VHH binders against Carboxypeptidase Z (CPZ). Designs and how they scored, part 19

Target 1, 134 residues: Carboxypeptidase Z (CPZ), of Homo sapiens (Human) (q66k79r27to160)
Amino acid sequence: NPAGECHRPPAADSATCVDLQLRTCSDAAYNHTTFPNLLQHRSWEVVEASSEYILLSVLHQLLEGQCNPDLRLLGCAVLAPRCEGGWVRRPCRHICEGLREVCQPAFDAIDMAWPYFLDCHRYFTREDEGCYDP
Short names: E, the ipSAE of ESMFold2; O, the ipSAE of OpenDDE; V2, 0.75 times the mean of E and O plus 0.25 times the DockQ between their complexes.

## First folded at step 21 (VHH; framework vhh_7nfr_2)

Design n25 (from m2 with S52N S53P; at its last look DockQ between E and O 0.83; V2 from the best seeds 0.00; counts 0 for: pae E 2.1 > 2)
Fold by ESMFold2, look of step 21:
Structure n25 (fold): chain B 134 residues (1-134), chain A 121 residues (1-121)
Amino acid sequence: as target 1 above (134 residues)
Amino acid sequence: QVQLQESGGGLVQPGGSLRLSCAASGFTFDSYGMSWVRQAPGEGREWVSSINPSGGRTWYADSVKGRFTIARDNVKNTLYLLMDSLKSDDTAVYYCAKPYSRGYWFPFDYWGQGTQVTVSS
């Protein structure tokens, strides 16, 4: 619903919702997404071959069980953003920020920078802009 | 131009061994972490192993720990994957992958053409 929620820029105010079809994201709280996703991937084949999706598929083992499933689901919200009634919703920034604080040491332990596609200010919005908790 | 060329794949019996090589050119090889990723037919890509720029730290997927060894030769600009105790589940095309950023091994921005490994008897 555009009424009562923060308005998205006109270039992103409509979408065709399609079924979410990512095995790694099958436990997401929503069943519909859209293309292009927040990283501008335009097909499932592109997503499933991407470095971003490969990372999400192995986060549990890389982080030795830390931050799963919350961090994986956060990444799913970028690769398969929630789509409702023709509108794309973005995940909440404060969820991203909280996870980064808790999980950053686990990434440091494996010489991996915090994933660029989980930039809390680029892909995540504030509550007054109509975000959700992935 | 970045070039990655994998070699050393082939047909091998279960329990056998194989050494994969990846010749790298077009970038400062010893400034980048490197990775092996594999893909079985009809499946998505699966991360296998990574190594930091110096070779002093290595990481392995649980499915290959204790059986595979990643290594690099920064003089020859070559990445290796030593594969022991091979199983049918290891059948795949194996790619070497270069990351975008120096100093880290993720995310990948360039892939080789791959080398086929087939484990059957």
Scores: ipSAE 0.457, ipTM 0.707, lowest interface PAE 2.1, mean pLDDT 85
Fold by OpenDDE, look of step 21:
Structure n25 (fold): chain B 134 residues (1-134), chain A 121 residues (1-121)
Amino acid sequence: as target 1 above (134 residues)
Amino acid sequence: QVQLQESGGGLVQPGGSLRLSCAASGFTFDSYGMSWVRQAPGEGREWVSSINPSGGRTWYADSVKGRFTIARDNVKNTLYLLMDSLKSDDTAVYYCAKPYSRGYWFPFDYWGQGTQVTVSS
């Protein structure tokens, strides 16, 4: 039985996985995350006090339902990244870029810039790097 | 140095009213949107309300919509939160928050020390 060498995705970081315990991200497709998250938060207390979490919690209200839940889940992928098999998984850059293109007008309408923690070039990875669709 | 100082908190009965103030200094106040955020005991921080630099546009959380009013005096460099019809669930420390960039109200880069609001019979 060729033990399928679980090829470590090139962009995966070794991590200790913990249970996902973030209310705003409870509907994420995964149940385990890790600390530090992609923003270098090291505890749930820090995450829940962060401006990023505050934004995610009100995106539905602020954008009048537009771009949700996809945009929220995109944020969850950064605040509470997917952790599997001791590895951090990163969301796909093209998903981020697509959402930015579609959702930018909604942010403009409320005098908000595209969130910095959703920088598609900073926190997201390419298809060839083993990214996932959050 | 950027400074934000909240005041006006206190103990009130349900149905009561309070007016919070945030004195701002160390930046061009009228160039920034401003926000109120609160944190109840054991809970995460919750966005309450935001206002654009001119004061002509405001945003509210659903939980406070129709009860709270955000306002600003750009001459006095002061942000206000008028809170009416207060409920027990409004009990929290209320923070004034400044954004990173001019013209916007998010993301937040500075917070005040907060003022305690307690709604109890």
Scores: ipSAE 0.610, ipTM 0.810, lowest interface PAE 0.9, mean pLDDT 92
ESMFold2 (binder alone), look of step 21: mean pLDDT 86; pTM 0.873

## First folded at step 22 (VHH; framework vhh_7nfr_2)

Design q1 (from n25 with S35H; at its last look DockQ between E and O 0.59; V2 from the best seeds 0.00; counts 0 for: pae E 4.3 > 2)
Fold by OpenDDE, look of step 22:
Structure q1 (fold): chain B 134 residues (1-134), chain A 121 residues (1-121)
Amino acid sequence: as target 1 above (134 residues)
Amino acid sequence: QVQLQESGGGLVQPGGSLRLSCAASGFTFDSYGMHWVRQAPGEGREWVSSINPSGGRTWYADSVKGRFTIARDNVKNTLYLLMDSLKSDDTAVYYCAKPYSRGYWFPFDYWGQGTQVTVSS
């Protein structure tokens, strides 16, 4: 479980953008990401080996198609954040919160907690901070 | 201490069958959903199958549906994976995984050492 957040992350951070090369996120609306990602993964190898990535790959099956692809794309925004113009863009918190509200029953139905890496407070930012809709 | 020990892997021809086992200890086995994950050479880990604590519900990756069967014996603290109609693409190290929390799923806090499955003619 993630520790309590002390500080809200900025909507954008300076970064070197790289080509998005993540199969599960190939349908993302952007083509560039950066390392480290929002979970501090520093390579594709680490990302692809992560439990977070595995979860994204199975969400469709676990939830029987519910809440996808939106939930998957939400996860992609964390595992492979959007990078443009030398800046990392963070996904909007309200999108995360909305999806959580709508999708919570599906998680409850299978006795699964909301994924920790989709913590809306930890990895998502407000509209006034320059967030984007994943 | 949590322990997961996979066994049953080996070399098999395409179309063959294997039965994997995962011996679990160090936790209340029947309180946790359990998972199989595999990793092929040069590739990342791929989810294969999951089973709820009671064994009454199962989930499968599309790549293994209709061929693999996950099961568990809560008396023996053992997880199984019955693999039929094996393909070359099923070649991988197979791991059983335990989730952090009771109930279901992610993240996984413990993985076994894995058992090698090789499908080759």
Scores: ipSAE 0.457, ipTM 0.728, lowest interface PAE 1.3, mean pLDDT 90
Fold by ESMFold2, look of step 22:
Structure q1 (fold): chain B 134 residues (1-134), chain A 121 residues (1-121)
Amino acid sequence: as target 1 above (134 residues)
Amino acid sequence: QVQLQESGGGLVQPGGSLRLSCAASGFTFDSYGMHWVRQAPGEGREWVSSINPSGGRTWYADSVKGRFTIARDNVKNTLYLLMDSLKSDDTAVYYCAKPYSRGYWFPFDYWGQGTQVTVSS
């Protein structure tokens, strides 16, 4: 699709964009996503039953309001990645890294390790590779 | 190896109370945060409450806050959920859950067999 915009691949797959239907992610700045998601979930039922989604839905209570909504929305970009015009975008690595630095003390305060699905090198990509900035 | 055994469930009237227990073995109990999760028929798993390794901090889902109390006894390696003012919406199988890694809260990788709580008039 358009060259020069941050989008997933130059000539790779096109995705079918569907309505975003996750209550915990309803305030995301985009309205469409795709399946499979970045964790290879293939339906809303699978996502809503996942440990990853359960964590996002309770982060505000565990962290006593710290890092909300930014961290939750970062996780939403992994579980329901932005899809526009048949193109899906991974969330930006530098946003993940910045939030981890700011939020790590809140996780340390409750003896909770940084969630695996928010590993900044696994599900997040660089700006020069066309990423989404949640 | 890791074993979690819930008990204390049963049938109660609305407004009643129950105390759930979870006996833990096969790991260093006081090094892990612990959780209660429940699952009602036809629904997904719902987080209920969490407690840090020392027992000094507790967290609750909004739906149970003020009615349930999580506690732990690190000498007896036992996790508790004291349930008061029970409502029909609290009917579920209750599981205690241990995270995979020390100090990790998620994902919930180890569950017990569960104990049934039924709140009915």
Scores: ipSAE 0.217, ipTM 0.534, lowest interface PAE 4.3, mean pLDDT 83
ESMFold2 (binder alone), look of step 22: mean pLDDT 84; pTM 0.859

Design q2 (from n25 with R102G G103R; at its last look DockQ between E and O 0.61; V2 from the best seeds 0.00; counts 0 for: pae E 2.1 > 2)
Fold by ESMFold2, look of step 22:
Structure q2 (fold): chain B 134 residues (1-134), chain A 121 residues (1-121)
Amino acid sequence: as target 1 above (134 residues)
Amino acid sequence: QVQLQESGGGLVQPGGSLRLSCAASGFTFDSYGMSWVRQAPGEGREWVSSINPSGGRTWYADSVKGRFTIARDNVKNTLYLLMDSLKSDDTAVYYCAKPYSGRYWFPFDYWGQGTQVTVSS
C-alpha cells in the first residue's frame, strides 16, 4: 500500500476487514482480509476445504522447494486478499506473470497445469489500478 | 454425472494395513489423473497421494512416503490406496478426487463422500 498516491482515494475505515487466519498464509505482509475472497469463498471453513487452499498448503512438497514462498504468497493474495479499512487490494498482474514464466517448468515436471485460480488476468490487476506486490 | 464412491475404511490397530477403493463413473477415467485427500476432525483437508492417467507416475505427501501406495485399474475404473504401517496421525476421512483437467491430477473439482479410517489401540 503506497502512501501519498495522488490518484487513489485513501483507504476506507476497517469495518469489514477481518483477521487473516490461514496457517499457510501466516507470513503474508498483511494481517487483514475480507469475505468473500477473490474466488467467492465466504468462510474459513470453505477456504480450508477447498482444492485451491490444499494446493497452496503443499506446494513446497510438490515443487521440492522451488518458487517458495513467492508462489504460495501469490495464491494467498487470491484466497485471503489484502484488506485495509474495507478496501480490498488485488495483487499485481506483472508479479503473477513473472512467477508463471519462472515456475512453469517446475509444474511441467510433475504434470501439473498452472493453477486456474492463479490466472494472471482474472484475479490480478495492473499497478495503475491499485495493486500491490504479494 | 461424475460420481466417486470410496470404500474400504475401518478401525485398525497401529501398524496395521488397509486398502481403500474408489469407484469412478460419469467421466473417462483413464484420461484423468486421480488423487487421495484426507481430513481429520476439526482440520482442513490434506493432500495424500496422486497418480497420472496411465498409472506410470505417482506422487506422495512427505507424511505418507514409504507407507502408502496409490494404484489404479483403468479397466474397472477404480482408484486404490494401499496403506501400511498405519499410525494414529493417519486417522481421517479419506476422499478420492478428480482433477479439473484431463491428464493432470491437481487441482480437483470433484470429491467422493469419503471413507473413515480410524487408527486406535
Scores: ipSAE 0.470, ipTM 0.740, lowest interface PAE 2.1, mean pLDDT 85
Fold by OpenDDE, look of step 22:
Structure q2 (fold): chain B 134 residues (1-134), chain A 121 residues (1-121)
Amino acid sequence: as target 1 above (134 residues)
Amino acid sequence: QVQLQESGGGLVQPGGSLRLSCAASGFTFDSYGMSWVRQAPGEGREWVSSINPSGGRTWYADSVKGRFTIARDNVKNTLYLLMDSLKSDDTAVYYCAKPYSGRYWFPFDYWGQGTQVTVSS
């Protein structure tokens, strides 16, 4: 970057960053998030009360340890998206798609569908849009 | 219209047992994985147990494992929670939860009114 100029990452949304305070996502690679999250939750209380958050908290039990912590972290990228420099960063679609492919059998084995809030097309962005690997 | 109606809650002494029921209607019950969730006073929602559509697989929170048993009767469109060896910490409103769509176990889109379970000496 040229000296003194901050560039907006591609496909990033302007946002006010706040400290990440979500127990289930404490091991995320980033420390700041924003509201609303990608599911339009606007507070920690709402996030923690959400069934999506409940799923993340029990996912390792449901899948008997399979696909974790990657799936949990994928969910964290949606429930508590990465925020840096006043911009929301979105997780990479190809990561989501890859995990879905690998983990689909585990879901099928328990007769459970891929979680809706992990819709790779809806909440994840392409590589050329400046996505990150959660 | 989707309806979930919990029942069977009450006051019980520590070590006692309760059987909760959830009567489901307005959707194809046997196509959905169902869950129990509880909320203690001043606390957030806590997942308790889940059961797959067929009833052949069950999952439990560590806090209730070995004490609670989730079951379902797909003919009667009813979800059950057998609670044994109840503790004071089990005091909560217990909710039957339906997932959004078919095999999407989460998020929950419908909850019952809940049934109060109070464990006290």
Scores: ipSAE 0.486, ipTM 0.752, lowest interface PAE 1.0, mean pLDDT 91
ESMFold2 (binder alone), look of step 22: mean pLDDT 85; pTM 0.864

Design q3 (from n25 with R102G G103S; at its last look DockQ between E and O 0.61; V2 from the best seeds 0.00; counts 0 for: pae E 2.9 > 2)
Fold by ESMFold2, look of step 22:
Structure q3 (fold): chain B 134 residues (1-134), chain A 121 residues (1-121)
Amino acid sequence: as target 1 above (134 residues)
Amino acid sequence: QVQLQESGGGLVQPGGSLRLSCAASGFTFDSYGMSWVRQAPGEGREWVSSINPSGGRTWYADSVKGRFTIARDNVKNTLYLLMDSLKSDDTAVYYCAKPYSGSYWFPFDYWGQGTQVTVSS
């Protein structure tokens, strides 16, 4: 039935921005995000049931206040990436790398590996590519 | 195949106690940290407690600290949660959770079927 119009995929990082609605991320410096997120979750229901969000929501308790809010906001930039003007923005790689170095002793104290979804090369970009500090 | 089977849930009055068990099979149990996670009706999942592979380190959510005790038996491949001083807010389905790799608790890639705990008068 459809007219069958063929379309070209949109440019990289173009997106439809929606309201950010995660309580764990309510203090982020931005109010809009997009789906799918950087982990390919496609709805708030999926995000809120995910192991990644569960960890992020209690990380301050596990680390006894260390690295909060910076580490939590770093995770928010992956689960609810900043979206503005129809574009998704990626968080800065050097922020991820700096936090990993500073926070690693707190993770070691609880025998927890650095979270896989905070991979500094996979989800984070360089300053000359227009990244932001989460 | 990894299998986790929870048991020991039930109906209890406020202030009561329950002991949950999780029988584990299909993986090398003593190489993994293990966790309890719960989900109340209409809410997301909430982490409750974790234990490292040897059982020498334990962690608790603030909401259960001092009331719940996590333990493991690496001979029987069983995880336990001893719940004391139960409150109505503890009403939930309780899940035993296994981490993806030999890391201690994250991310969780297997859950059991869950066991219902209901605290009411």
Scores: ipSAE 0.343, ipTM 0.615, lowest interface PAE 2.9, mean pLDDT 84
Fold by OpenDDE, look of step 22:
Structure q3 (fold): chain B 134 residues (1-134), chain A 121 residues (1-121)
Amino acid sequence: as target 1 above (134 residues)
Amino acid sequence: QVQLQESGGGLVQPGGSLRLSCAASGFTFDSYGMSWVRQAPGEGREWVSSINPSGGRTWYADSVKGRFTIARDNVKNTLYLLMDSLKSDDTAVYYCAKPYSGSYWFPFDYWGQGTQVTVSS
């Protein structure tokens, strides 16, 4: 393999990267995202008006600090997915599953279901697919 | 069909008070936790408060805690937000939100059209 070929991670999608401009995700480990996001939102206005974004913004209050910031960052990986080198990176499924297991009691305590946009099977990828830890 | 209609917004001076109402129809109101959210110009939507179906539990954003009171009348299918000690930063469109399930909050499957609250001297 010629040394210069940037290999696309197996689970990566071609995308135009833009600067991450989402307050709730400002502490993400990456600075670039893409539209549409994993929920098919196509603008910051749509993202910021979404119930998903609202949820992320209140998780620390609702869960009394439990599972944060990890859960919030997990959500950020969906609402503002990591974009590098023209490719969208997807977060690791096992991270999602682990957090779900650990955080489920906190959700149960407030009669809230695991958020649909954090569906580990739908929006997250396996390690062998080149996922990252959000 | 689910309907949420907010009212009670208006112009108020800092330190003033408002009472918002949300008339709900088209679903079993007393089976759902209800929420208020707001959106200031140029900002994302912000959660304000939630109340469980019975009205026995309430939650507030830190920004409004001690100033706002969420309440509901399940006989009238109405959600309320009593807003005291209003600040300029409270200026926003306020929305009534319904969750998918009997949860107290997210996920929201329906929003009202909102009512404008403007706090200005």
Scores: ipSAE 0.599, ipTM 0.818, lowest interface PAE 0.8, mean pLDDT 91
ESMFold2 (binder alone), look of step 22: mean pLDDT 84; pTM 0.853

Design q4 (from n25 with W105Y F106W; at its last look DockQ between E and O 0.71; V2 from the best seeds 0.00; counts 0 for: pae E 4.6 > 2)
Fold by ESMFold2, look of step 22:
Structure q4 (fold): chain B 134 residues (1-134), chain A 121 residues (1-121)
Amino acid sequence: as target 1 above (134 residues)
Amino acid sequence: QVQLQESGGGLVQPGGSLRLSCAASGFTFDSYGMSWVRQAPGEGREWVSSINPSGGRTWYADSVKGRFTIARDNVKNTLYLLMDSLKSDDTAVYYCAKPYSRGYYWPFDYWGQGTQVTVSS
């Protein structure tokens, strides 16, 4: 940016915030999200049929209560990212990394790989980029 | 090419039993955990049960625990779901699901065509 100009984002680039309507994510600290989500799902019907959402809905049973609700809410921030005032926030990478470290033994105990949609370097961002702490 | 073919669905009275089968081909069946998932019309998909590659460990949704039994035959490359004490709430299309990673169960990357289970008087 040779002039150092701060342009107001065009209105067409603003996200449309909609009510969060996922039962598994109903206890999230925010009430609005957007489509497409971070996995490019474009409707509640698509999300609710997805393998990713189904996994979040059963993690407490698979891990016998370990890492609940933190992992579930982390996944919620990927499938239904916080949207406020037309702006969408990615969840924080350091939260993902911390949870993976403490929760990895629970996944190993049931021979389950860390889910791809919780890849801390793909869907999560740094604090200096304005991330959301689920 | 991965293929999953469910069968064994049908109409049954409340309290009745059914055995679902899923014939698997196109991958090393005994290297993957497998799952059953169901979907009632107009609703999202609900996980039912999972089994590890060897068949030595199984998991069940609370809604079916004690009534359903998942099993596998790694010689015949077939996954089973034995459903007992069926209720009207069990009415759904039942899908056999394969995970993307060897030795793990989740998330799924292949689904069968489904088999309809209807529990009605």
Scores: ipSAE 0.215, ipTM 0.591, lowest interface PAE 4.6, mean pLDDT 84
Fold by OpenDDE, look of step 22:
Structure q4 (fold): chain B 134 residues (1-134), chain A 121 residues (1-121)
Amino acid sequence: as target 1 above (134 residues)
Amino acid sequence: QVQLQESGGGLVQPGGSLRLSCAASGFTFDSYGMSWVRQAPGEGREWVSSINPSGGRTWYADSVKGRFTIARDNVKNTLYLLMDSLKSDDTAVYYCAKPYSRGYYWPFDYWGQGTQVTVSS
């Protein structure tokens, strides 16, 4: 009986999963995350005090509702990455890139650059690496 | 060295007004969008308002919209926050925040020491 070897997604990192407890990300499609997050934050206190988290909480106001909730959820994938089966799942790069393309004008309109922690190359992975759509 | 120094805080009654100032130095002030952030006791940091480098565009948290006005004097390298119709919930330490680079409102790389605003009867 071939024990279905749960093939580790190629881009997954081993991690201890914890319950997702982040208000701004409460509508995420997953319920477990891990520390450190993709920004190397090691606690909820650090995450909640971070400027990145503050930005996520106000994006809807800054962009006048444009590109939300997608951008917020994209940020949640970085600040509170999905954790399943002892592995960290990374969000798909193409989703990030697509959102950047669509939402860039909204950022430009307010003289704001694309957020660094939403760097599609740094924090997101390709489809063949087992990424998910946040 | 980048320096941000907040001032103008104090004790005020509900419905009162305050004007906060942030003196900036050590960087090209007029090239950066600036922000106010506040932290109430026992709570996390809350964004209050932002202003673009030119001062022509401003943003406000819903909690302060219509009551607070952010402004800047690029000649004086000073950021302001005019606070009207103050409420008890506005009690917090108010911080002036600088972004890492031009066009990046986030992340903030420098904060002042803050100025205490207390709204109480």
Scores: ipSAE 0.222, ipTM 0.592, lowest interface PAE 1.8, mean pLDDT 89
ESMFold2 (binder alone), look of step 22: mean pLDDT 86; pTM 0.869

Design q5 (from n25 with R102K F108W; at its last look DockQ between E and O 0.96; V2 from the best seeds 0.71)
Fold by OpenDDE, look of step 22:
Structure q5 (fold): chain B 134 residues (1-134), chain A 121 residues (1-121)
Amino acid sequence: as target 1 above (134 residues)
Amino acid sequence: QVQLQESGGGLVQPGGSLRLSCAASGFTFDSYGMSWVRQAPGEGREWVSSINPSGGRTWYADSVKGRFTIARDNVKNTLYLLMDSLKSDDTAVYYCAKPYSKGYWFPWDYWGQGTQVTVSS
């Protein structure tokens, strides 16, 4: 019975997985993350003190429920990236791009720039690189 | 160099009022939205309020809506936070925050040192 070689996703980074302990991301589809996160935060204290996390915590209020929870979960994929089998999984770029297209007007309406930590080019990967839908 | 200096904090009883100020320098103040953020003891930072460059539009966290008023004087390069009906839960260090980009109030790139607000009987 060939032991199903857990094929390493091509764009996955080796990492030590830890339990996800982030309130704003408690409804994420995964339970393990890693440090440093995609923004190079190295502890929960740093994450929780970050502007990124502060924003995620108020997105629902600011956007009056628009684009949530998808945007929040997108942010969670960056602040607390999915970790499985010792590998970091990155969220799909096309999901990010789609949400940006749909949600950009909501940000514009409140004089808020698209969040830099949701840069689709910087923190998200292509489908062929083994990305997941957050 | 960008500088943000908060003032006006202090001890106040529940139901009382305070006015915070943030003196800004080192950038074109009237070109940027501005924000207040607070951090209570043992808690994470919390967004409080934001204002657009002209002062004509404002945003508030649900926790302070109807009680706090953000304002600005672009001639004086000063941001204000009028806090009424203060509660114990409003006890925190309050920070003034500047955004990266002109015309917006987020994301933030600079913070002041903060001013302590304590609401206690």
Scores: ipSAE 0.686, ipTM 0.836, lowest interface PAE 0.7, mean pLDDT 92
Fold by ESMFold2, look of step 22:
Structure q5 (fold): chain B 134 residues (1-134), chain A 121 residues (1-121)
Amino acid sequence: as target 1 above (134 residues)
Amino acid sequence: QVQLQESGGGLVQPGGSLRLSCAASGFTFDSYGMSWVRQAPGEGREWVSSINPSGGRTWYADSVKGRFTIARDNVKNTLYLLMDSLKSDDTAVYYCAKPYSKGYWFPWDYWGQGTQVTVSS
């Protein structure tokens, strides 16, 4: 099993991998995820009604093509985290930090703070903790 | 208590126009950006348009750009959406949405009950 994965304790989490079913995330490099997601949503209905997914689905339009698809796929890794063999793999923090630096001016231009659901410390892990590039 | 009351929906033919209103109360309306979000039957919610607190800056989804105009009246505490050149794909319940933080239009923490817009041929 490659380094760069989020660790799974063997006892507490079912970690059942299910098909990724978000239209906005259909081009992700993986096709399985799990519930709850990193925002603690527990079903596709909850995800698709969430402000986080609504915003993510239109970020390319709001930012006039800037940061697409990288920023969208970063958000996909939060809303539909990669799940492989019962293991949830979190996206890399340095990818989040790099995108924030590059994309922040585009968010300033639309009167929007960096999205809370893309908090690089809360939802993203370091390479020595087993992360992947979304 | 925050309240958002949408009105002005109805049945219209393709190519027609409607003006939606959202009466706001229970918060300092002119300190918040505002948004319109819609939901077609059986679909997820779709962002339509947003406006900053003063009304000087506006944003539109590509699907409505050039056809819809968002506006606000900060004296009457009312948000508007002027919808022109309506298409069948615009059929949805339209909601106005208030953000959590002053000065911004996202993230949303309050939604109205919605008003139905039906565009039929």
Scores: ipSAE 0.605, ipTM 0.809, lowest interface PAE 1.3, mean pLDDT 87
ESMFold2 (binder alone), look of step 22: mean pLDDT 85; pTM 0.855
ESMFold2, look of step 23: ipSAE 0.583; ipTM 0.795
ESMFold2 (binder alone), look of step 23: mean pLDDT 85; pTM 0.859
OpenDDE, look of step 23: ipSAE 0.678; ipTM 0.840

